# Designs tried in a protein design chat: VH-VL binders against Large ribosomal subunit protein bL9 (rplI). Part 2

Target 1, 148 residues: Large ribosomal subunit protein bL9 (rplI), of Lachnospira eligens (c4z4q1)
Amino acid sequence: MDVILLEDVKTLGKKGQIVKINDGYARNYVLPKKLGIEATAKNLNDLKLARKREEKEAAEELAAAKELAAKIKECTVTVSMKTGEGGRTFGTVSTKEVAEEAKKQLGLDIDKKKMKLDVPIKALGNYIIQIKLHKDVTAELTVKVVEK

## First folded at step 6 (VH-VL)

Design s5b (from s5 with heavy chain N57K, light chain S91L; framework fv_solitomab_arm2)
Fold by ESMFold2-Fast, scan of step 6:
Parts: sequence; structure tokens; C-alpha cells
Structure s5b (fold): chain C 148 residues (1-148), chain A 124 residues (1-124), chain B 106 residues (1-106)
Amino acid sequence: as target 1 above (148 residues)
Amino acid sequence: DVQLVQSGAEVKKPGASVKVSCKASGYTFTSYGMHWVRQAPGQGLEWIGYISAYSGKTNYADSVKGRFTITTDKSTSTAYMELSSLRSEDTATYYCARDVYYYDTSGHREFDYWGQGTTVTVSS
Amino acid sequence: DIVLTQSPATLSLSPGERATLSCRASQSVSYMNWYQQKPGKAPKRWIYDASNRATGVPARFSGSGSGTDYSLTINSLEAEDAATYYCQQRLNWPYTFGGGTKVEIK
């Protein structure tokens, strides 16, 4: 019997796949355990429509992430660092502080957990912080560090 | 096929202005940024500026700030640089180069396509 | 600005020899890009993110390094490798290039 898998099954295949299996195994295990459903004409059509909807949603999420990344690329968040005698800086700028300033200055609500600094910010100057917006989209935000 | 085609060589007197174009084709112009890099004869590469083809936002190197303007024309997919109050030390080949707004899992974060260069000579 | 210092300025070697080009950053960077430029031509992307070869770059080229110290190695030089190689950082604005290392084949 042809069955549409509803979840990954190690010996049969991946969620969404149509697999041909023994009728007894299907009726006694796969179907009762809700690991799959019979591949009837109606269920195949429902799967086709569901895949089409999922593809559309995935494409829209990717497009939205790309658009947001383009906007972030053009933005600069300004943060200040304390300086002492001779212009020596003290401390570091954290991703938490960058996230707070991004929200305050740009209206961007970015999860600090998605932010990565390639190197610690220990001096005045311009830095790029990486922001993972999507598995396939990492944005770059400019951070300008100025004297407090 | 991505191409960046720049305008021809320019010879200018000190104090004049020069405008160089970089026409893009083979991709969605507004999906990438454009950098300008110059190279004096026999010298290395110097980054001088950037523009977002999406918003028109610019960023300029301190060495040219105040004399340098970068613009785009979305209808013709063309980026322009204009450098005013020319000095002999502005004599160089000027390149445009494409940059991504984001990167995917491949990790590409380099200037991937470059124009052929425009030689600007400033002399009396 | 992050300053990139390349050494040596010129390498003059024979075919088959190994070349190692150095690029040192004034502060730690997470990765380094390299570009190849031949006389009269625009630069061409060569290595990205420290160690990845761009499409079409021969296997004899390799990039390595982390922090402040990066290198480009050509395992066995060929005549077509004569060019100037520039490192570039993209960690922060302005994006800066090294002074270049010119590779000459005797």
C-alpha cells in the first residue's frame, strides 16, 4: 500500500514522502500509530495543496528576510564607550547593548541571541555585527563606537 | 551573465570635476550594493566609497569625503561617482565592484564582480 | 581603520617553488578575502573567508589564518600565477586592503 508519511520513520523515509509498504505493516503499525496516512486520491491532492502553500510561505519568509537584511545593511547604530586620559577606552560593547540601541535608534527589535560579533568591540571605530535573520540570510549591521 | 561596464578614460585639469559611470547588467540592480576602489599608478587598492542601490545610502572614505559623491539611476541600472576639486594625487584607475547586502550559507562576502576600470589623469 | 600589512612586497620565484604571502591586521578579524590582479586588469576574487577558493581558482592555492595573521600559499608556482595579490578585511567600515604582494616568476 502507498502511504504518505506524516513524520520521519527511520526504515521508511522522511516526512511527506510517499512510500510503498506491506499492507499488514501499514494497517497494523504505520496507520494506527499515525506515522502516515493512506495515499488516496483525496490525500494526495491535499498533500499537493499543502506543499504548494508551504512553498509559498517559505518563499515569502525568505523574501522578507532578504528585504530586512537590505535595510539593516544601510543602518548604523551608535554606541558610546568611556574613554580616559590619552583617549584610552574602557570595557567592551556587548550584543545586549547593541540590541538595546538598535531598538531605540532604528526601531529594530533584534534578538541578541541572533547577533554575532566576529571580534570584541574594545575600541572606538566602526564595526560590523552579524545578524542571523533566516537559515539562508545573515545581515550585517554597522555599529559606530564613539567617545562618551 | 553579470557585467559592470564603466565609462571611458578622462583627462582633467587640477580643480576640475570628473564623473565616472558603472552600468550593471545581468542581475537585479537594487539587490546589491556598489563599491568604488581606486588605484594610483604602480600603487595598491584604496577603498573610497559605497552606495546602496536599494536606498541610495552612501559611505565615503575620509581621504575623499567632502569632494566625493556617489549616486545611482535605477532606471538605467547605473552607479556614478563624481570627484570634485581634483588634485594630481587623484590620478588613478577607478573601479566599481559589486557587494552583497546579506550572505547565505555559502559564506560569500567578497567583491564578486568588478568593472574594467576607468583611468582618470589629473595634469596641467 | 583596520590596517592590513602584506609582506613581502615582492616574491621572485621559479616555477614549481612554494610561495607564502602574509597579511597581518592591526586588530583581530574573523576572516580575510584575497584578490588576484594581473597587469592592466581589474582585480578578481580569489579566496574568501580566509580559506575558501573562489570558483575557477586552482587547487594549488590555499588560504589560512585567524585573528590577526593570515596567509595565501601557492603550493607549486606556475607561470600564470604571476600577479599582485591583495588581502582585504570586511569586518568593519571602511573596508581596507593590504598593500599587495607582487609574485614574479623567473
Scores: ipSAE 0.006, ipTM 0.597, lowest interface PAE 9.4, mean pLDDT 84

Design s5d (from s5 with heavy chain N59Y, light chain S91Y; framework fv_solitomab_arm2)
Fold by ESMFold2-Fast, scan of step 6:
Structure s5d (fold): chain C 148 residues (1-148), chain A 124 residues (1-124), chain B 106 residues (1-106)
Amino acid sequence: as target 1 above (148 residues)
Amino acid sequence: DVQLVQSGAEVKKPGASVKVSCKASGYTFTSYGMHWVRQAPGQGLEWIGYISAYSGNTYYADSVKGRFTITTDKSTSTAYMELSSLRSEDTATYYCARDVYYYDTSGHREFDYWGQGTTVTVSS
Amino acid sequence: DIVLTQSPATLSLSPGERATLSCRASQSVSYMNWYQQKPGKAPKRWIYDASNRATGVPARFSGSGSGTDYSLTINSLEAEDAATYYCQQRYNWPYTFGGGTKVEIK
């Protein structure tokens, strides 16, 4: 019997796949446990339409992330650092501070966990940091560090 | 295929202005930024400016600020640079180069396509 | 501005030899790229984000490094590798390039 899997089953396949299995196994285990449904003409057509909707939604999410990344590229967030004798800076700029200032100054709600600071910001200057917006989209934000 | 085609060589007198074009094809012009990089004869690369083809926002290097303007014409997918009050030190090959607004898993993290270059000579 | 210092200025080696090019930043950076430029031609993308080869770059090329120290290595030089290689940082505005290392094949 052909069955459409409703969830990942390690020995059969992944969610959404159509697998051909023994009729007894299908009727006594897979279908009763709701791990899959019979691959009838109607169920196959429903799966086809569902996949089409998922592809459309995925494309729209990717396009939105790309558009937001283009906007972020042109933005600057200003953050202050304390300076002492000879203009020496103290501490580092945190992703938490950047996220707070991005919301305050630009109206952008950016998850601090999505920000990547491979190199700590310890001095004044104009830094470019990466922000993960989507699995396939990483934006660049300019962070301007000025004297407090 | 992505292509950036620049205007031809220019010879100018000191104090004049020069305008160089960079015509893009093979991609959505407004989805990418454009950098300008110059190279004096026998010297290295110097970044001089950037423009967003989406918004028109610009960034200029201090070495050219006040004399340098970058613009775009979306209808012709063309970026322009204009440098005024030319000096002998401005003699160089000028390149346009495409930049991405984002990085993806395919690796669009460098200046991925460059124009062929426009030689600008400033002499009496 | 972040200053990138490349060394040596020139490398003259024979085919089959290993070349190592250095790029040192005046302060810690990220997003270091490398470009190949042949005489009379525009620079060409070569390595991005320290260690990733651009499409079409031969496997004999590799990039490495972090912080202030970056390197470009060519495991076995071929005649077509004769060019000047430039490192570039995009961690801070303005973007800056190193002075270049010229690779010459004897």
Scores: ipSAE 0.377, ipTM 0.714, lowest interface PAE 3.0, mean pLDDT 86

Design s5e (from s5 with heavy chain S106E H108Y; framework fv_solitomab_arm2)
Fold by ESMFold2-Fast, scan of step 6:
Structure s5e (fold): chain C 148 residues (1-148), chain A 124 residues (1-124), chain B 106 residues (1-106)
Amino acid sequence: as target 1 above (148 residues)
Amino acid sequence: DVQLVQSGAEVKKPGASVKVSCKASGYTFTSYGMHWVRQAPGQGLEWIGYISAYSGNTNYADSVKGRFTITTDKSTSTAYMELSSLRSEDTATYYCARDVYYYDTEGYREFDYWGQGTTVTVSS
Amino acid sequence: DIVLTQSPATLSLSPGERATLSCRASQSVSYMNWYQQKPGKAPKRWIYDASNRATGVPARFSGSGSGTDYSLTINSLEAEDAATYYCQQRSNWPYTFGGGTKVEIK
């Protein structure tokens, strides 16, 4: 039986290859474990279309992430901190607070777990926070901390 | 190949204006920002400003705010910096340098390509 | 503004010696870069994100550090390494540069 491998199989070949194997092996092992699918004309065409769709979707996802990163780069989220005698600040600004203000001020839903903030912000100033939008795209968000 | 080519040296009197250009090639101009960095003779590097080729938004160092203006022309892939009300303290080599809007998988978040520099001398 | 202090101001060493350049930030920074500049030339990207060599940078160069303390090391100096090296932080606006360390070969 001719089988299209859906995964790398050490003894048979690489994902995407068409291999001719024993009918019993195909029916009892490869097909039930979903390691491959019978290489019928219909299945070959279906996989070709699925691959093209996946490539298109991956490219669109990457492009969307890059576009969002470009927009985020132009944005500033303003967060206020209460100050007291001698200019001392009270509290800290965390990724949770930044995410809440980004939603409120910019309409951006940013997952706080995707933000890189190694040390909580404890002072006034302008900070740049990295946001992981995609495996290949990290955005920079400006956070301006001002006196309340 | 990525290149940033700047205009030639300028000699101006105090109070004059000058416009420095930085022509980009080898990449999609609007996908990157442009920083400007100056270096006075024998001194270190000083960041002076930024423009987004995507939006046109700018940021300036306090030392030059109100006197320097950064613009872009998307049709020619060129960034400009106009220095007005020149002072002797503005004597420096001015560099443009490319910046990304996103950190791609290769991780280049430094100013990755620089122009060759434009020397601006302000003297009486 | 975050102040970056580089030391020493000048390093004069012989070929084959190890050079270590320091860059200290007035506040913790999350992103530190290094640039090499030779006389009359534009700066060139050298090390990014503390420890990554830019394309074309020789293996004898390495960067390290985190927080407020960063360093650039040249394992075995060669004549072409004579230059001024600048650190730069990118964690806060405005981006700032150190004063530079000039490496001279005796």
Scores: ipSAE 0.028, ipTM 0.653, lowest interface PAE 7.9, mean pLDDT 86

Design s5g (from s5 with heavy chain Y103W; framework fv_solitomab_arm2)
Fold by ESMFold2-Fast, scan of step 6:
Structure s5g (fold): chain C 148 residues (1-148), chain A 124 residues (1-124), chain B 106 residues (1-106)
Amino acid sequence: as target 1 above (148 residues)
Amino acid sequence: DVQLVQSGAEVKKPGASVKVSCKASGYTFTSYGMHWVRQAPGQGLEWIGYISAYSGNTNYADSVKGRFTITTDKSTSTAYMELSSLRSEDTATYYCARDVYYWDTSGHREFDYWGQGTTVTVSS
Amino acid sequence: DIVLTQSPATLSLSPGERATLSCRASQSVSYMNWYQQKPGKAPKRWIYDASNRATGVPARFSGSGSGTDYSLTINSLEAEDAATYYCQQRSNWPYTFGGGTKVEIK
């Protein structure tokens, strides 16, 4: 029987593939274990519609990420650092602080875990940090560090 | 087929102003930002400013701030720079260059396309 | 501002020789690009994000580095490689360029 694999099966193929297998193996192992479903006309049509829906949702997520990245590129989040004589700074600015200030100042609710600081922010200045919004979209946010 | 085409050479007297255009084609103008970079004769590259074609927001280098304005015309896909109160030190070739708002898995965040340059000479 | 110091200012070598161009930042940067500029021409994208070749850049070019130290290497110079090469950081505003290294072929 023809079976649509619901997950990778080493001896049969990859998830989503249609494979022709022995009826006994299908009914006694693949179907009960939910590793696949029979490739009926209905199931094949359902798979096609599901893939089309998934493609549309993926395209919309990508477009939304790009739109958000464009807005983020134009934004600046201001954070303060304590300074002493000669402008020497104390401590570092964390991604947690940046996320809190982004929400407070810009209304942007960005997951701090998606923020990347390749080098610690230890001095005053205008830094650009990376924000991974999507596997194919990384945004750049300006962080302005000023004297407290 | 991305192109950035700049306006022609300018000769100005000290104290005058100059306006240079950069016409974009081959892409969606508002999906990218535009930088301006200048180069004095025999010298290196100096970044002088940026504009978002999407919002019109700008950032200017301190060396030109107060005398420098960047604008865009979305209907003609053109970016403009205007530099006022010209000094002899402003003699340079001015370049526009395209930049991304985001980068994908390839990691491109270089100025990927540049205009051919506009020479501005400030002399009496 | 982050200052990028390129060395040497000029490098004069013969075809087939290896060239190494240095770019040092006044503080750590997370992103470094390189541009090639020939006399009378606009700069052209060359290397992005330290080590990736832009489209059309010959395999003899390679970039490396992290933190404050970056380099551009040409493993076997050809006549067409004569140009000035500029590094550029975009980790902080304002974006800044190095002073350039001019590569001359004898």
Scores: ipSAE 0.425, ipTM 0.742, lowest interface PAE 2.6, mean pLDDT 88

Design s5h (from s5 with heavy chain Y101W; framework fv_solitomab_arm2)
Fold by ESMFold2-Fast, scan of step 6:
Structure s5h (fold): chain C 148 residues (1-148), chain A 124 residues (1-124), chain B 106 residues (1-106)
Amino acid sequence: as target 1 above (148 residues)
Amino acid sequence: DVQLVQSGAEVKKPGASVKVSCKASGYTFTSYGMHWVRQAPGQGLEWIGYISAYSGNTNYADSVKGRFTITTDKSTSTAYMELSSLRSEDTATYYCARDVWYYDTSGHREFDYWGQGTTVTVSS
Amino acid sequence: DIVLTQSPATLSLSPGERATLSCRASQSVSYMNWYQQKPGKAPKRWIYDASNRATGVPARFSGSGSGTDYSLTINSLEAEDAATYYCQQRSNWPYTFGGGTKVEIK
């Protein structure tokens, strides 16, 4: 039986592939588990139309993420850090604090869980923080740390 | 294919202004940023500024701030730099270079394409 | 501003030798890149994000490092590798370059 795989199946193939498999295996495992569907003319046409819709939606999501990344790239969030005698700083600037200030100052609602700090922010200066907006889009936000 | 083509060499007197162009092709101009980097004869690379081709927002190095302006013309996919009140210390080759707004899955965060350079000589 | 100090300023070696170029940052960085520049030419992207080779860069080149100390290594130097190599950080504004290391072939 020719079957359209709806999911990646080890030893059979990848999602979307048409594979010819033993009728017993198809009827007893693949079809009941909804890992694939029989490759009828109707099912092939329905999948083609669904794929076109999925591709359009995926392209729109990617474009939206890229547009947001462009806006983030041109933004700067200012965060204050307490300093003591001799310019010594206290504590660190967290992704939570950056997210709060981004919303307050720029109206950007950024998920702190999507922010990556490769280097701890322990000193005054201008930092670039990575923000994962999409599996294929990671934006850069400038964070300016000033004396409180 | 991506290409950045800069305008030709300039010779200026001290106190004059110079405007250099960088014409982009082979990609969506407004989806990338553009940096300007200069190099004095026999010296290293010095970053001098950036512009977002999307918004027109700029960021300039302190060494040129107040004399330096970067602009873009989206209709011609061209970035421009203008440096005023020229001094002999501004004698350099000026390069434009493309920067990405985001990192793809490969993590590319380098200036991936550079213009061929424009030599600006400031002499009396 | 983050200052990048490259050493040595000039490195003169014979073909087949191993070259190690250093780049030291005045404070910790995460986004260190390397560019190759030959005389009279524009710089070319060479290594990005510390250790990744740009497309077309020979396997004899490798980048390593983290924090403040980064290096570019050429395992077995070839005549075509004669160039000046610049490190660059993108962790902080303004973006800064090192002074460059000139690699010369004897």
Scores: ipSAE 0.005, ipTM 0.584, lowest interface PAE 11.2, mean pLDDT 85

Design s6i (from s6 with light chain S91D Y93W; framework fv_solitomab_arm2)
Fold by ESMFold2-Fast, scan of step 6:
Structure s6i (fold): chain C 148 residues (1-148), chain A 120 residues (1-120), chain B 106 residues (1-106)
Amino acid sequence: as target 1 above (148 residues)
Amino acid sequence: DVQLVQSGAEVKKPGASVKVSCKASGYTFTRYYMHWVRQAPGQGLEWIGYINPNSGGTNYADSVKGRFTITTDKSTSTAYMELSSLRSEDTATYYCARWRSTGYYYVDYWGQGTTVTVSS
Amino acid sequence: DIVLTQSPATLSLSPGERATLSCRASQSVSYMNWYQQKPGKAPKRWIYDASNRATGVPARFSGSGSGTDYSLTINSLEAEDAATYYCQQYDSWPYTFGGGTKVEIK
């Protein structure tokens, strides 16, 4: 019989898939265990509508992440470092400090765990910090390090 | 079985921030969206945002945008909401709710709610 | 944003009577859910996608409707049905709820 899987089943397929399986296996295992339901016209229509809703949610989420990334790309957060004679700097600027300053200066609440630096911030200058907003969207925030 | 367990009641002063947790169990945390809904005393339900734990993607209602952040910790299967610059109008019971992100079955579960009171 | 208008605000009926709750959307929607909420409790999903009863929901409950007009019907009220019922559209972000209909048993 045709069955819509409610969960991933290693030998049958992924949840949401329609699979044709042996009637005995369906009646004695898959259906009683709630691993799937019979692919009736009603159940197939419900699956179709669920997929449309999920596509819409995914598209909205991706669009929101892209919009935020575009906004972040135009922003600069300023962080200070202590300097000695000759412009020598002391210490490093952490992602925690960048997150705190982004909140204070730009009103952006960014999870520091989502921030990645290509190179440690140990000197004055401009840096790009990557922020993973979504599996398919990485934002780039400019960090300007100035003398304290 | 599926459970969503929220942190305890909070009393805050205007201008403060509040952070509420929602610990999930009984399912694969990354497979379902986590939504947040609030309800002011004697009022109806208001959707305020969601997060997709798998991608980290979020959306927020305009009523809280700019003050509201939803995050997750996959290692503990916990979702968090943080609301800053609190006003008396933010006094409400805040609920987390799991809505299915993939395919079929449209079953959801709600946390027990966390009461947040903002008073001077 | 899609606005959901529920009517009436309150229904006061006796056990055994039929209750019909209305939910009207400001524009056509394809996804309408209903939630039951009792005082001091979290909402509970009751009807999904207009007409499907959630697990554990008694057969006396039914949902119907399409487009802008949706309804929740209780064919023969029981004391345990006293609650506020909210409709919710899942068609367009932001996801919105109706103002609720309170069902009160005399």
Scores: ipSAE 0.000, ipTM 0.562, lowest interface PAE 12.0, mean pLDDT 84

